VHH binders against q9p7d3. Designs and how they scored, part 13

Target 1, 295 residues: q9p7d3
Amino acid sequence: MSVITQAQEIPTVAANPDFNYEGDPIIIQLCDRDTVFELSRDQLLGLPESILMCLFPRGLLLDYEIQECQLTQRPLIFQTADFDPSLLQYILNYFQMAENRTANDEIALSPPPPSFPGKCGIILLKEDIEFFILPPISPTTNIAIEVSPNDLLKLKQRVAQRLLQQKKIFDCLHLENSTSEGSAEKNLVRMLCYSGFHEDDEWKRRIQEPHRACITSVTLTNLDFSADQGPVSDPEYFPVYHKLLLFWQKPARKCWWDSSTSITYNGIEFATWVRRVWTLELAVLGANTYETAAV

## First folded at step 1 (VHH)

Design w01 (framework vhh_7w1s_2)
Fold by ESMFold2-Fast, scan of step 1:
Structure w01 (fold): chain B 295 residues (1-295), chain A 118 residues (1-118)
Amino acid sequence: as target 1 above (295 residues)
Amino acid sequence: QLQLVESGGGLVQAGGSMRLSCAASGFTFSSYMGWHRQAPGKQRELVAKISGGSTAYDDSVKGRFTISRDNTKNTVYLQMNSLKVEDTAVYYCAAEDYWELPSGYDYWGQGTQVTVSS
């Protein structure tokens, strides 16, 4: 499984080839927490889809925005979603180093910060949400109350707004009980935190349609050096990359129906049913190879 | 709750072969699993481990012992060839649930005795 961003949906307009009008490379400035990053159009589009989804959760019509800025003589400055600038700098440096390699060139990657030694992976956590609203049955006519399609869409949008008020990625996993179900939730949170997520990490939101939403969160993980504890013969330790590999070999998907939300419209209470699906995706970086593995 | 039950131990002559089995209950999917042993007066040591498609062995048994798994039966095997008197020990099966990521094994069997006579 690949992750698609809105930037990939931009059509090429051959009739208006203004991108290379002056022959100079198009330089874009990304503003992330008041840090400005300069990169070319090709460098931006060359980033992994998982990163592009986090930088532009609502998508970016890049070629349209470039043309608009050129016509209005505005600088090409785009605001990103909230993203760690040090992490973004590491990612940009990595892909720039990889781009500068050829078959006859041997360029060692600069040592990353101590937090990212060796091989790196990108882990994407994604939640797909689908909304259903059930009209109540009239007690006098014994027929479902009819709602116009436009009003139904507005109700779905309000339900989506309420669900998307949950900012932290683990807020939806508050089912604590003494059964195996509660244990499974805690184990999932533990696994994600071990892999680089934090309990205070927030969703990046992307709303595709009124009846569906997709929200994502991403982190870098260290595949080789996290808590190295000695040789393979150590009975109390398995290398962290073996644990990640074993976990990612199995589909990690949580699917449930959420009926905890209701909405009132013209004094009438409507029941809501929300289908929620969690998926995990691991993209492995290293040796100038970029690979993706679905979970 | 996960339970591990070892079988197949006993008395064997030096140079002989023996196969140990470890049946795991409560797990429907593969996890990290391994075999450890403890000789009298010595610390428990790793013999072999299996995770996913990968295996690893202690140098003292490499080339003589083979670890394998039958996922349909949720059972791990240790095939021991060219046994030496020094292989005499209680052999323990151990498992880690991949959903719980400590730096070691979460579950241990009660052990099975292997005695190698000269």
Scores: ipSAE 0.000, ipTM 0.129, lowest interface PAE 16.2, mean pLDDT 66

Design w02 (framework vhh_7w1s_2)
Fold by ESMFold2-Fast, scan of step 1:
Structure w02 (fold): chain B 295 residues (1-295), chain A 120 residues (1-120)
Amino acid sequence: as target 1 above (295 residues)
Amino acid sequence: QLQLVESGGGLVQAGGSMRLSCAASGFTFSDYMGWHRQAPGKQRELVAKISSGSTAYDDSVKGRFTISRDNTKNTVYLQMNSLKVEDTAVYYCAAGLYDWPEFTSEYDYWGQGTQVTVSS
């Protein structure tokens, strides 16, 4: 991940104070849709990077928030998220139960056991999008229409906004237009759906720049589940995630050009070419480790 | 279910100061917030915006206006100093869950607006 792209620019005039807040423990109040979660700094930073990317698409400047708490003498930080609250609750409960607890952790709160049978993982599907706008040839002058750099920038932003309005994660695969390569694409969709994704799942926006965007979707998967028979107990059968990772290891890139979008500017239609690249990441819960699959 | 309520507008003399407040209520608090204004016969324009750790201002108000946020009260403020007759407009508070919108229609939530009138 790009630290430059994920870091928010802050005024350089104000240096961060030393990490020496004296007072009550800092509590992070995370407002996730209709649910409020109260987290410690350690709980939040202990979450898998894939989850943190979905909770904080713009990045989180925790040190800055702590500085504000120290200046205001209030041990409370507010953050917002657009994540499934029931899924987040499950993840928090899982980590609380999976790690060694101190006596203090046991006194504070004992969450209910996880609902999922077997070992669980988190699958992050990430799409990197880069887009290009092609000026049309004028029918009267037979010369490409001139566009100023500033106008081109505005057009790219409008294209990005329109593209990000295509909210469902599988819409970009254009499965209805595929007759030959549709088998491979349909198989990928099936594997992702068996791993926990749904065809109605929506992208979360992360980073948007004039010529590119990064969007993500995340789900829980049962690492012991097989598409054909449910929980896998036979060592001759491979879990769905193993099949997905093997498929993703193929040399063929999950990269393609999408020309389905266009934009109208000053009454003229401009063709848009979008370069789209999919990557997958699997974080294994309870092992405090993760496996990455990318093209 | 976020609701934005502006307050603090009114009549002020040129050269004076005024502070606008925008209180957010509901289940969520926004990652970024901004103040926009619309003068009669003109398009709505960005005045100032704030997210965790960063602020930005329109060139016409730099050095005169300051945007700030109190996260414990879910409130954002616009401190306006050295007011000019040209600052007369309806001021709108806006909020979003992510990204800085380039256009007014990209914000997720809007207040109803508060009138600021600067007389000479």
Scores: ipSAE 0.000, ipTM 0.104, lowest interface PAE 20.3, mean pLDDT 65

Design w03 (framework vhh_7w1s_2)
Fold by ESMFold2-Fast, scan of step 1:
Structure w03 (fold): chain B 295 residues (1-295), chain A 118 residues (1-118)
Amino acid sequence: as target 1 above (295 residues)
Amino acid sequence: QLQLVESGGGLVQAGGSMRLSCAASGFTFSSYMGWHRQAPGKQRELVAKIYSGSTAYDDSVKGRFTISRDNTKNTVYLQMNSLKVEDTAVYYCATDYPLWESGYFDYWGQGTQVTVSS
């Protein structure tokens, strides 16, 4: 189990210090969507760090946005990165339901899934891609082909575009090339699917670094606690989150190289080597998460 | 495991000079790096930034401060000349790695105190 903190400070460019928007609703709008969410400042800042990183990959600048306001009395609208609106709505609803359940009231609604009462989990999967382009050796001169800086930039852009077109998270594992059910790739997919991912899931956010051969991809899902169910009488039963922690502690499964790709540019074939690093973050939320491990 | 460590701060007389250093460990600096400062009771402000060899400075320090980097040492510097009492602050090194395309600073050091006495 990991703990999500919001200790990181976001720079505040000089804002009007006389304004206090803590009592006003904050409206966020998901990138390229008509969907908006109305939150209190406490709700927004109380979101898990992994969620905030997905929504505001460029940092959260609330005070800076106030400085750009024309001093209207209407709520401020903050633009976020692209995000699944259904997943965000579920997370927000769960926080509200969890708060309602901790209130000592005669009528309290059960939170929506996960299946286990008092617990809600989020799994964030992050992919860091670094790609390298190898110029071929000329058969005529027997030296590496010289590429101009402008042509190298265009080649990098073409490689990045191709990588970004791989929408599904599991496409990069080339499962069709493995006939063994016990392959490392199939075991990884199986474990993630047991945890709440689906084989057709897509990356929720992908960012290309314009001046580097790098792409960062992020996706997240609700941890499916129903996947923790095993034989009731099994003395060696392990909850899925323990299996994920043990699995993700294995270095060999976090980083691999894919050299199967080549790009043709101006009639010349360039080999592409892709280094992929997958990082898994597990966050557990819920009304009773403050309870110490009991005795 | 990602760490930025500032050094070179201390007490200096008005009109003096001081050089701050920021060393990164556990990661390589992005092309976008900056120095911020925060005086007691004031908000943190951007003092200087460097992006792919281009530099920009706050008007209050322009012509007096110089930001530079040494990619081989994974270190960024702030050379401060003609120091004023108003330059007294905690100085922070920051980078947006790995979110460098944003131009926002997400990774911060602990800060180093600079005190300028008259």
Scores: ipSAE 0.000, ipTM 0.097, lowest interface PAE 20.4, mean pLDDT 64

Design w04 (framework vhh_7w1s_2)
Fold by ESMFold2-Fast, scan of step 1:
Structure w04 (fold): chain B 295 residues (1-295), chain A 118 residues (1-118)
Amino acid sequence: as target 1 above (295 residues)
Amino acid sequence: QLQLVESGGGLVQAGGSMRLSCAASGFTFDDYMGWHRQAPGKQRELVAKISGGSTAYDDSVKGRFTISRDNTKNTVYLQMNSLKVEDTAVYYCAAEWYSDLGPYEDYWGQGTQVTVSS
């Protein structure tokens, strides 16, 4: 770049405001979205660990970052991993309302935090997606082909990129190949949909961890008992929250493996396995139980 | 974030003993942990496996090798006695995790070399 081009494109005088690092809010920007959230230090540190891990998968050394901003005279703006703005807003509002109404009570002995009107609780799932590459056995040497760590990482990244180019998030579960509504695949998808996924959800933005080439996502379920109640009595009907509690009771993790994909790299075909793991990270029931919601 | 890190490998003379350790960090697995080995030009084979109080061993190492687990440290050990030249291999630690709705998954360490000289 020339000096003339820089003079035309870059302001010669940059605004350098005087920041208050003791009292100014922390601004978090969700990945490269235009959406920002302003949080006090206490609000940020008060978030559940599962949320903090999703926002800052590499960790956040808050005091160090604040000190660096102070030394460099930068605003307290931190970029996070990608996260649903509506989900984050709901979580922030929920904990703010709980703090405002019950903050003076001893938290360990207080009743459950209040829910938003018309909602029975929050269920938060973490989804981890990891890629496994299976080197073929050489027909000439009869041993597995050796793959360097760098080539293995490139293969995993290619599988991740191909997955993100696919349309629907549950296509890997091969639901169209199921012979009945009682199949394991359909039951898993149904329970995941009760937990906040939608069957038509697309592979939107996901966090790709360095060195692992994995994708992580989270979801939230609002439990509205009025919408979830069936007719007078369906023999197979249970309230959605009851089904979810039983489903996630033990183990709190569910796993599915997809082996339908292969990758060609340097003329060699590698079989791949995609591992999807759903883990219950947070369940907050601050409103009606089944017996209270049953009218 | 699950990592399996092996240690304790090296050179040993035939008839000697060696103990391998495998430290698991990240997620806690309350399922099968085991040791596999791969000699040059051969396929990777199971050596020993532990789950809860139950253990299993390959016939070639029964009576010579002992697998044990420290659940408080998330560490698995392989005590190898009466070592033979044919025990020379890269030894891998592995973790198996099962879901009630899906297939198992295997996690592998990077391996540690054991060389038994005659």
Scores: ipSAE 0.000, ipTM 0.093, lowest interface PAE 20.6, mean pLDDT 66

Design w05 (framework vhh_7w1s_2)
Fold by ESMFold2-Fast, scan of step 1:
Structure w05 (fold): chain B 295 residues (1-295), chain A 120 residues (1-120)
Amino acid sequence: as target 1 above (295 residues)
Amino acid sequence: QLQLVESGGGLVQAGGSMRLSCAASGFTFSSYMGWHRQAPGKQRELVAKISGGSTAYDDSVKGRFTISRDNTKNTVYLQMNSLKVEDTAVYYCAKDYEFTYWGDESYDVWGQGTQVTVSS
């Protein structure tokens, strides 16, 4: 016995020469979530590569999948790896806003140089935090003090709360500990600021999983290649402009340990060691758009 | 460099038990150590994980499998009880992160895998 009365629950794609697979929406469903996203082909392919790798860790052969769905008359619905819906929504909204602004504004942003084939550059800065709580070593037994699973959960929640209070993007680089203008950290901040960030910028979206001792933070900004606007037009910044282009040629990853945090719980001090992974990527709006129909 | 080496796999009859070991070498600091498995033609799936003193299991193995850790030997174990033919797979040990001071290194490390075959 069936009690299902819905006429059509999922889209059906027919093998038809008049069907426009490239123009029809693609449906993605996040693993273990009830959230479904409808994207155009261009929206999906325009996402930062680092985000696409998170959604499709086994790879995505979109043209192959479209062809297979067309031949087998299966719906264009893709199941992804687990991903936070609010982070994905923020990224999608930002890209749509940038596209609409470019289309509707009288003043168009300067097109990227030929090394970035597209119209608008969007920079992704993503931080993945994983933290480790270190119980002190007992002076009598010379081994680490054991904590109950419930107390460990409460410790993780307290550490996550303290880390979330660090709202500024660049605070984790501890620039005050560097005495040289040529330091790697200061040069990184300088390049990011010339790219569109501000020294006092805060993370735009943060998701915490205290049970896993993890926090993911994301912020996006528009890259401006205009020589007539801002610092890049300054003759003193011509060398920085060339360094900026070289820096953004390839997605960058930076990983380091930060042991500056400690917490006190029931009179015992627990040291916290934080693993920070930064992902830096330039996504070029429109770069992944096909000019001619795929065969 | 972190190296993970699995051992203890082999052939076992349905209803039997088997214990897998995963020895980590090198300096490691991780919130997560886990066991994954992959049957032929299927996606790799997480079976069990341990982070500090907390454990979690996939519903298919809950109550039958137990993950544990020996911190002095830097070794993780998977005790598998009441084995089913459906548990036949290559079992992998994994850690999320390595300890790094000076550079970017592999941020997810996998072992070579060990075959478990459950016969009827």
Scores: ipSAE 0.000, ipTM 0.093, lowest interface PAE 17.8, mean pLDDT 70

Design w06 (framework vhh_7w1s_2)
Fold by ESMFold2-Fast, scan of step 1:
Structure w06 (fold): chain B 295 residues (1-295), chain A 118 residues (1-118)
Amino acid sequence: as target 1 above (295 residues)
Amino acid sequence: QLQLVESGGGLVQAGGSMRLSCAASGFTFSSYMGWHRQAPGKQRELVAKITSGSTAYDDSVKGRFTISRDNTKNTVYLQMNSLKVEDTAVYYCAAQLEYDWSPTFDYWGQGTQVTVSS
């Protein structure tokens, strides 16, 4: 089971080498908050991937953390990235209630947090980046300059590090320069901001593979924008969820190539082609069914 | 980073039981763990799959095989009962990291031989 504790009553437990960590609850603390949650290992590992990435953007090695607590005798508590405590409690309650459902029972969901009227959604924006480094062709031999596999790996890591220096999620779109697709890029930003993202939102950074980087951002969105009591007929109106899904079904709006970066290594300039793929995942809350969509 | 190591294979008489284990190391999160098998001259087939909330089985083993997972130990098991000669195959453990948002490959073990004699 999950439990929220107030700031002055935060539960924390010193590590014990004789303690059985297989059945004991996991205590998590949201980054820079006084709120903690107690979860079973099964509850934590059963959360959707989108939620796990939000809580642990760098991944989590549970056995390693437990071993470190036992060896260092530190408090048994795992820190997460920043997350809304009310939303996390709502999500945990939802999954607990769903687990207790029988074939003929209806799930009575807790109401959404007061800050999120109507139906709520969690939108995860993920960017996958794949690097292609082009060695220059010698003007005299007309043959590509050879690069060792180890040096190629270092070049790719350097490109990834330069891309991660841009903190804000929309910096990669170069809105100030207005490319030939400037209107499409601005329309994409407008749609995402309408859905709950802000211009000041920052990437949660993750580098897991030498040839790829994965970076994410997450936000809440309101899925019910009906202001009118009773049916209103606008044949062009779609719920935000449906509009997001339709918009991201178009290949041209979710994948592009970026050739704007070059890297100098050992006195040689290498051109870089970067394939960038944006993926949206939407988890819908406030129904008797957990539903996700990815494009 | 992620490594899968199978154990528990060997020789068994028809009608007998056997339990296979697959230990994962290097990363603890996985949304998909499964057992595949490949008999000589046949393509590899899915035998059983386990996710966080569900299991699935091939019709040929349904009711005889049970897949289970211990998330604390990062291990998946395949309990095989009422074994038949046609269950003879190399059994492979496979994993897809749920936290690895764009994996290019599934992670596979080296395989363990199961031979069922008449």
Scores: ipSAE 0.000, ipTM 0.110, lowest interface PAE 17.5, mean pLDDT 63

Design w07 (framework vhh_7w1s_2)
Fold by ESMFold2-Fast, scan of step 1:
Structure w07 (fold): chain B 295 residues (1-295), chain A 120 residues (1-120)
Amino acid sequence: as target 1 above (295 residues)
Amino acid sequence: QLQLVESGGGLVQAGGSMRLSCAASGSTFSSYMGWHRQAPGKQRELVAKISGGSTAYDDSVKGRFTISRDNTKNTVYLQMNSLKVEDTAVYYCAAVEYTYESGEYVYDYWGQGTQVTVSS
């Protein structure tokens, strides 16, 4: 029996120098889904930490499970927490394409700076939305308007559609409501745009949860290292990369409430309270398995 | 400490081909590597560089030279085709090693140089 640990990070599995694993696939079965994914060990471990934490909230002892499966001659199958197959497929495809382009010398991006521990940086931005519909107070009775279960379901569907029509990543920050160039929201957008996003970028994959009150959105981009002049990095770009490595090498989360969305149903305006959780992570392709520098 | 060992230089006729190799050894693998050259009476110039899957070339060699890397051998190659007399130079392998902890983000390492002579 392997004990699965629950931690802030997926536990580092000790390297087994005698382990001879030759490309047998690891099978990932999503909770209560008929979809399975076949991954190599490198593909699984190359997933962003935030995604691994979503798939394995209890943690995972990978080397032990692989060794046990080799001893028992059974396929290595991991059951995960609930996760959407289309989101996982998008993430896996993006990382596979980036690895293939790197191997084939096809990436036309700036080379990584000397302070960067790997071949290519990928930034993951994930948004988890949970929304709540607020019934208005009747002006005549001064009591909250009662909504039937069927009408509440229809309201949830309309709110979800309204939120999905906000296709641009930064629409939820309501930058138009602030003229200050030094606002926290504008600084966040500037930082992300400096890193590889553009102000008009759209979410690449969005799904509604089965209960119709949650939306998960994901987009990935290659880290833009900007100009590199000869064997030295441009020193003007170092503070950005240093900040990313300090704050977003591990998944960083920002949570806030957005009350800007409302919906009209049967002539009545319903306010919504939307809980938004952004997860920001820098994933590094070709990073050393050994620590070469402290951050 | 990182050490670079170059090989593959020599004499070749104009229009010929030659491949240079640079083997890297040390505790920290460089984030990028490149080839520089210095012709007699000229300053040292960057010829080609490679970082991850990205490559860059000097205009004078673009289309003729190809830089590549074998990560399993920690070796960088410069394949030189359609050589010209003007390509005659000492070719130097260079690597940039990083360390985050020291607050310095570049350490330039250079090979000993290998002579390439292109005769007409």
Scores: ipSAE 0.000, ipTM 0.089, lowest interface PAE 21.9, mean pLDDT 70

Design w08 (framework vhh_7w1s_2)
Fold by ESMFold2-Fast, scan of step 1:
Structure w08 (fold): chain B 295 residues (1-295), chain A 119 residues (1-119)
Amino acid sequence: as target 1 above (295 residues)
Amino acid sequence: QLQLVESGGGLVQAGGSMRLSCAASGFTFSSYMGWHRQAPGKQRELVAKISGGSTAYDDSVKGRFTISRDNTKNTVYLQMNSLKVEDTAVYYCAARYWSGLTYPQYDYWGQGTQVTVSS
């Protein structure tokens, strides 16, 4: 299991020739944070690729760094890119919880597909929001309305609050505006619901940074292989694991702009321009990144 | 467990050609596959690699060696042409399953196959 530590002094693991790759913890420190995590090799390498890419955008040479550390006798601490500590903790806790339930035979009730023998899948869905507030043009001066730094902060807070009112995962897809049952959005929702999500599911973890006009939302679910048999009443159903395997070479991403959000502040309506990025990934429970890619 | 089995090695005269095969079991596809070699008394070195549609070669073999793969057979090939005495080595097939990152590292290795080039 992972441990989150916020301290004046950061824990350090001294390098030496007796370092055990599998037994000794790896220390990671999140950039611009006093928070560190102690992870096993398996926990680190078992993280979804999309998360590892966020933590190590220049790549991770774990085995080379461990070997060099052993030879030079320096402490083994990896500094990551900026990442929210509570979000990382949620992801690590979810994987640990899933492993514990699998060990107790609580999850392994459905046979895995041939492509994943003896394995359970975890689906990660992540949404990154960045929003921009557009001041209206004054009808009397024909100049954009000036917003003080204090008012801009309040506007950012109100926009973030408005966006968070969309509690359900699929609210942002505006499915109610589509009459086509074969739309890409509806097909994606059906695929995810057959996999383990429900139409009314809410985001499990959301991080707000109003000063940066950003929101990050994450939810994880165990892949339901029993759903791969499909409901006999749905003619559009196809085996979900087959579709998800197309993404395992890299996370699937979808980016779009959403201008449907507006807010009223001191009697003035402000438009927003919201950039939404969805990341969808299948991770194999209890497997290192290498073993996951091998399936 | 993943396993790589090489074949096609042997004795060949300088200027000749040889094709090595690497049969992989226990997986459908790998993003990173490579051929390495180790000559007597030297360290193991990368000869050729394939990642997706991209290939790369060590300068000593560029224009002479070609790496390819057949995903339906889970097999990687190394076609060696215009062989030189200094190409004599044990050749190893390797696979890396770290997708989306640019760092070269190989986690699975074959047992190796001997290639001897006579003058």
Scores: ipSAE 0.000, ipTM 0.107, lowest interface PAE 18.3, mean pLDDT 69

## First folded at step 4 (VHH)

Design A01 (framework vhh_7aqx_2)
Fold by ESMFold2-Fast, scan of step 4:
Structure A01 (fold): chain B 295 residues (1-295), chain A 125 residues (1-125)
Amino acid sequence: as target 1 above (295 residues)
Amino acid sequence: QVQLQESGGGLVQAGGSLRLSCTTSGFTFRDYAFSWFRQAPGEEREFVGAISWSGGYTDYADSVKGRFTISRDNAKNTFYLQMNSLKTEDTAVYYCAASYWELPDYSTPEEYDYWGQGTQVTVSS
């Protein structure tokens, strides 16, 4: 993986000359789970970019990783970010069924049911959090209190751990606009809830990097293309899914500073500043799979 | 699964010394701040002393300053209270407590995550 600090752990080299790095399947293991998925190289690379981003948020240099496994005689087992196993299985089944129908045109099999027949959409919501701790001015020396690099890192990790306890995805939007009922943030929450999210939905996973004081959280859901069936010609009745297709075709970004968290160190309260970046991406998958079926 | 167990209590003469130990299990010891509290019969739990997770900060109740010393041994998952120049007023059940967070005020019992069962200290004149 591209995160070099994790490579500093001394690896145990497996002694197995029977590994077939050209033909053996790739095994992906979901972070902090016993769940594994066995994929061909083509199946892995054929996954939508949004799914690959969720599984490998730090990037994946597949050819390099395979070569390194070959040189170190390790099996082709790659660790991923934590992901919903049921959702991943649904996605893999969908693409498998689509490929099987292409191979067997006579059968006209349908994939597992999407939110709307003939169309599959995924909304990816990602939160990036970066932590800053500001040492106060010492009353005895009139300069900023000196904190060792190791202690400062540990303080950032503790602030991050507190943020990881906030599981609900929409809490971060409400914190910025708690005083405004007609805010853009509240309208966005309503639009997303119409489109498949629920107000109680939780982040699928947050990844805390021990040496970078950063967290990345991701969640995704199936886009509901059928939520609003009102007259299309009236802007007031424009279907929510059409608004998502037109206005959220590119990653949308929201950035704010969260100063609500503090931390005590050696009897002194330290101010913390958390930079929060929220991005939204819409991906439409298999839009023509059912639509091109024989009439 | 988390356990805090006090030891080292007993009977001692006024002016004597005693060392209490609190051995912990079920969490990462080095990540926690630790405190000692005491409770005399019919009284509320009183703060005695605290040590930060870094070991760089200690705090003591005014009644024990200069007489008691709190310390920690991360290798043994144990922290200590060295009690010197004991007075009859120090007679109480002593409790150890753990907090994942450093506390703005270590004297608030409700802020602690875990507590031991207590060990009796009796100081005779």
Scores: ipSAE 0.242, ipTM 0.708, lowest interface PAE 4.1, mean pLDDT 72

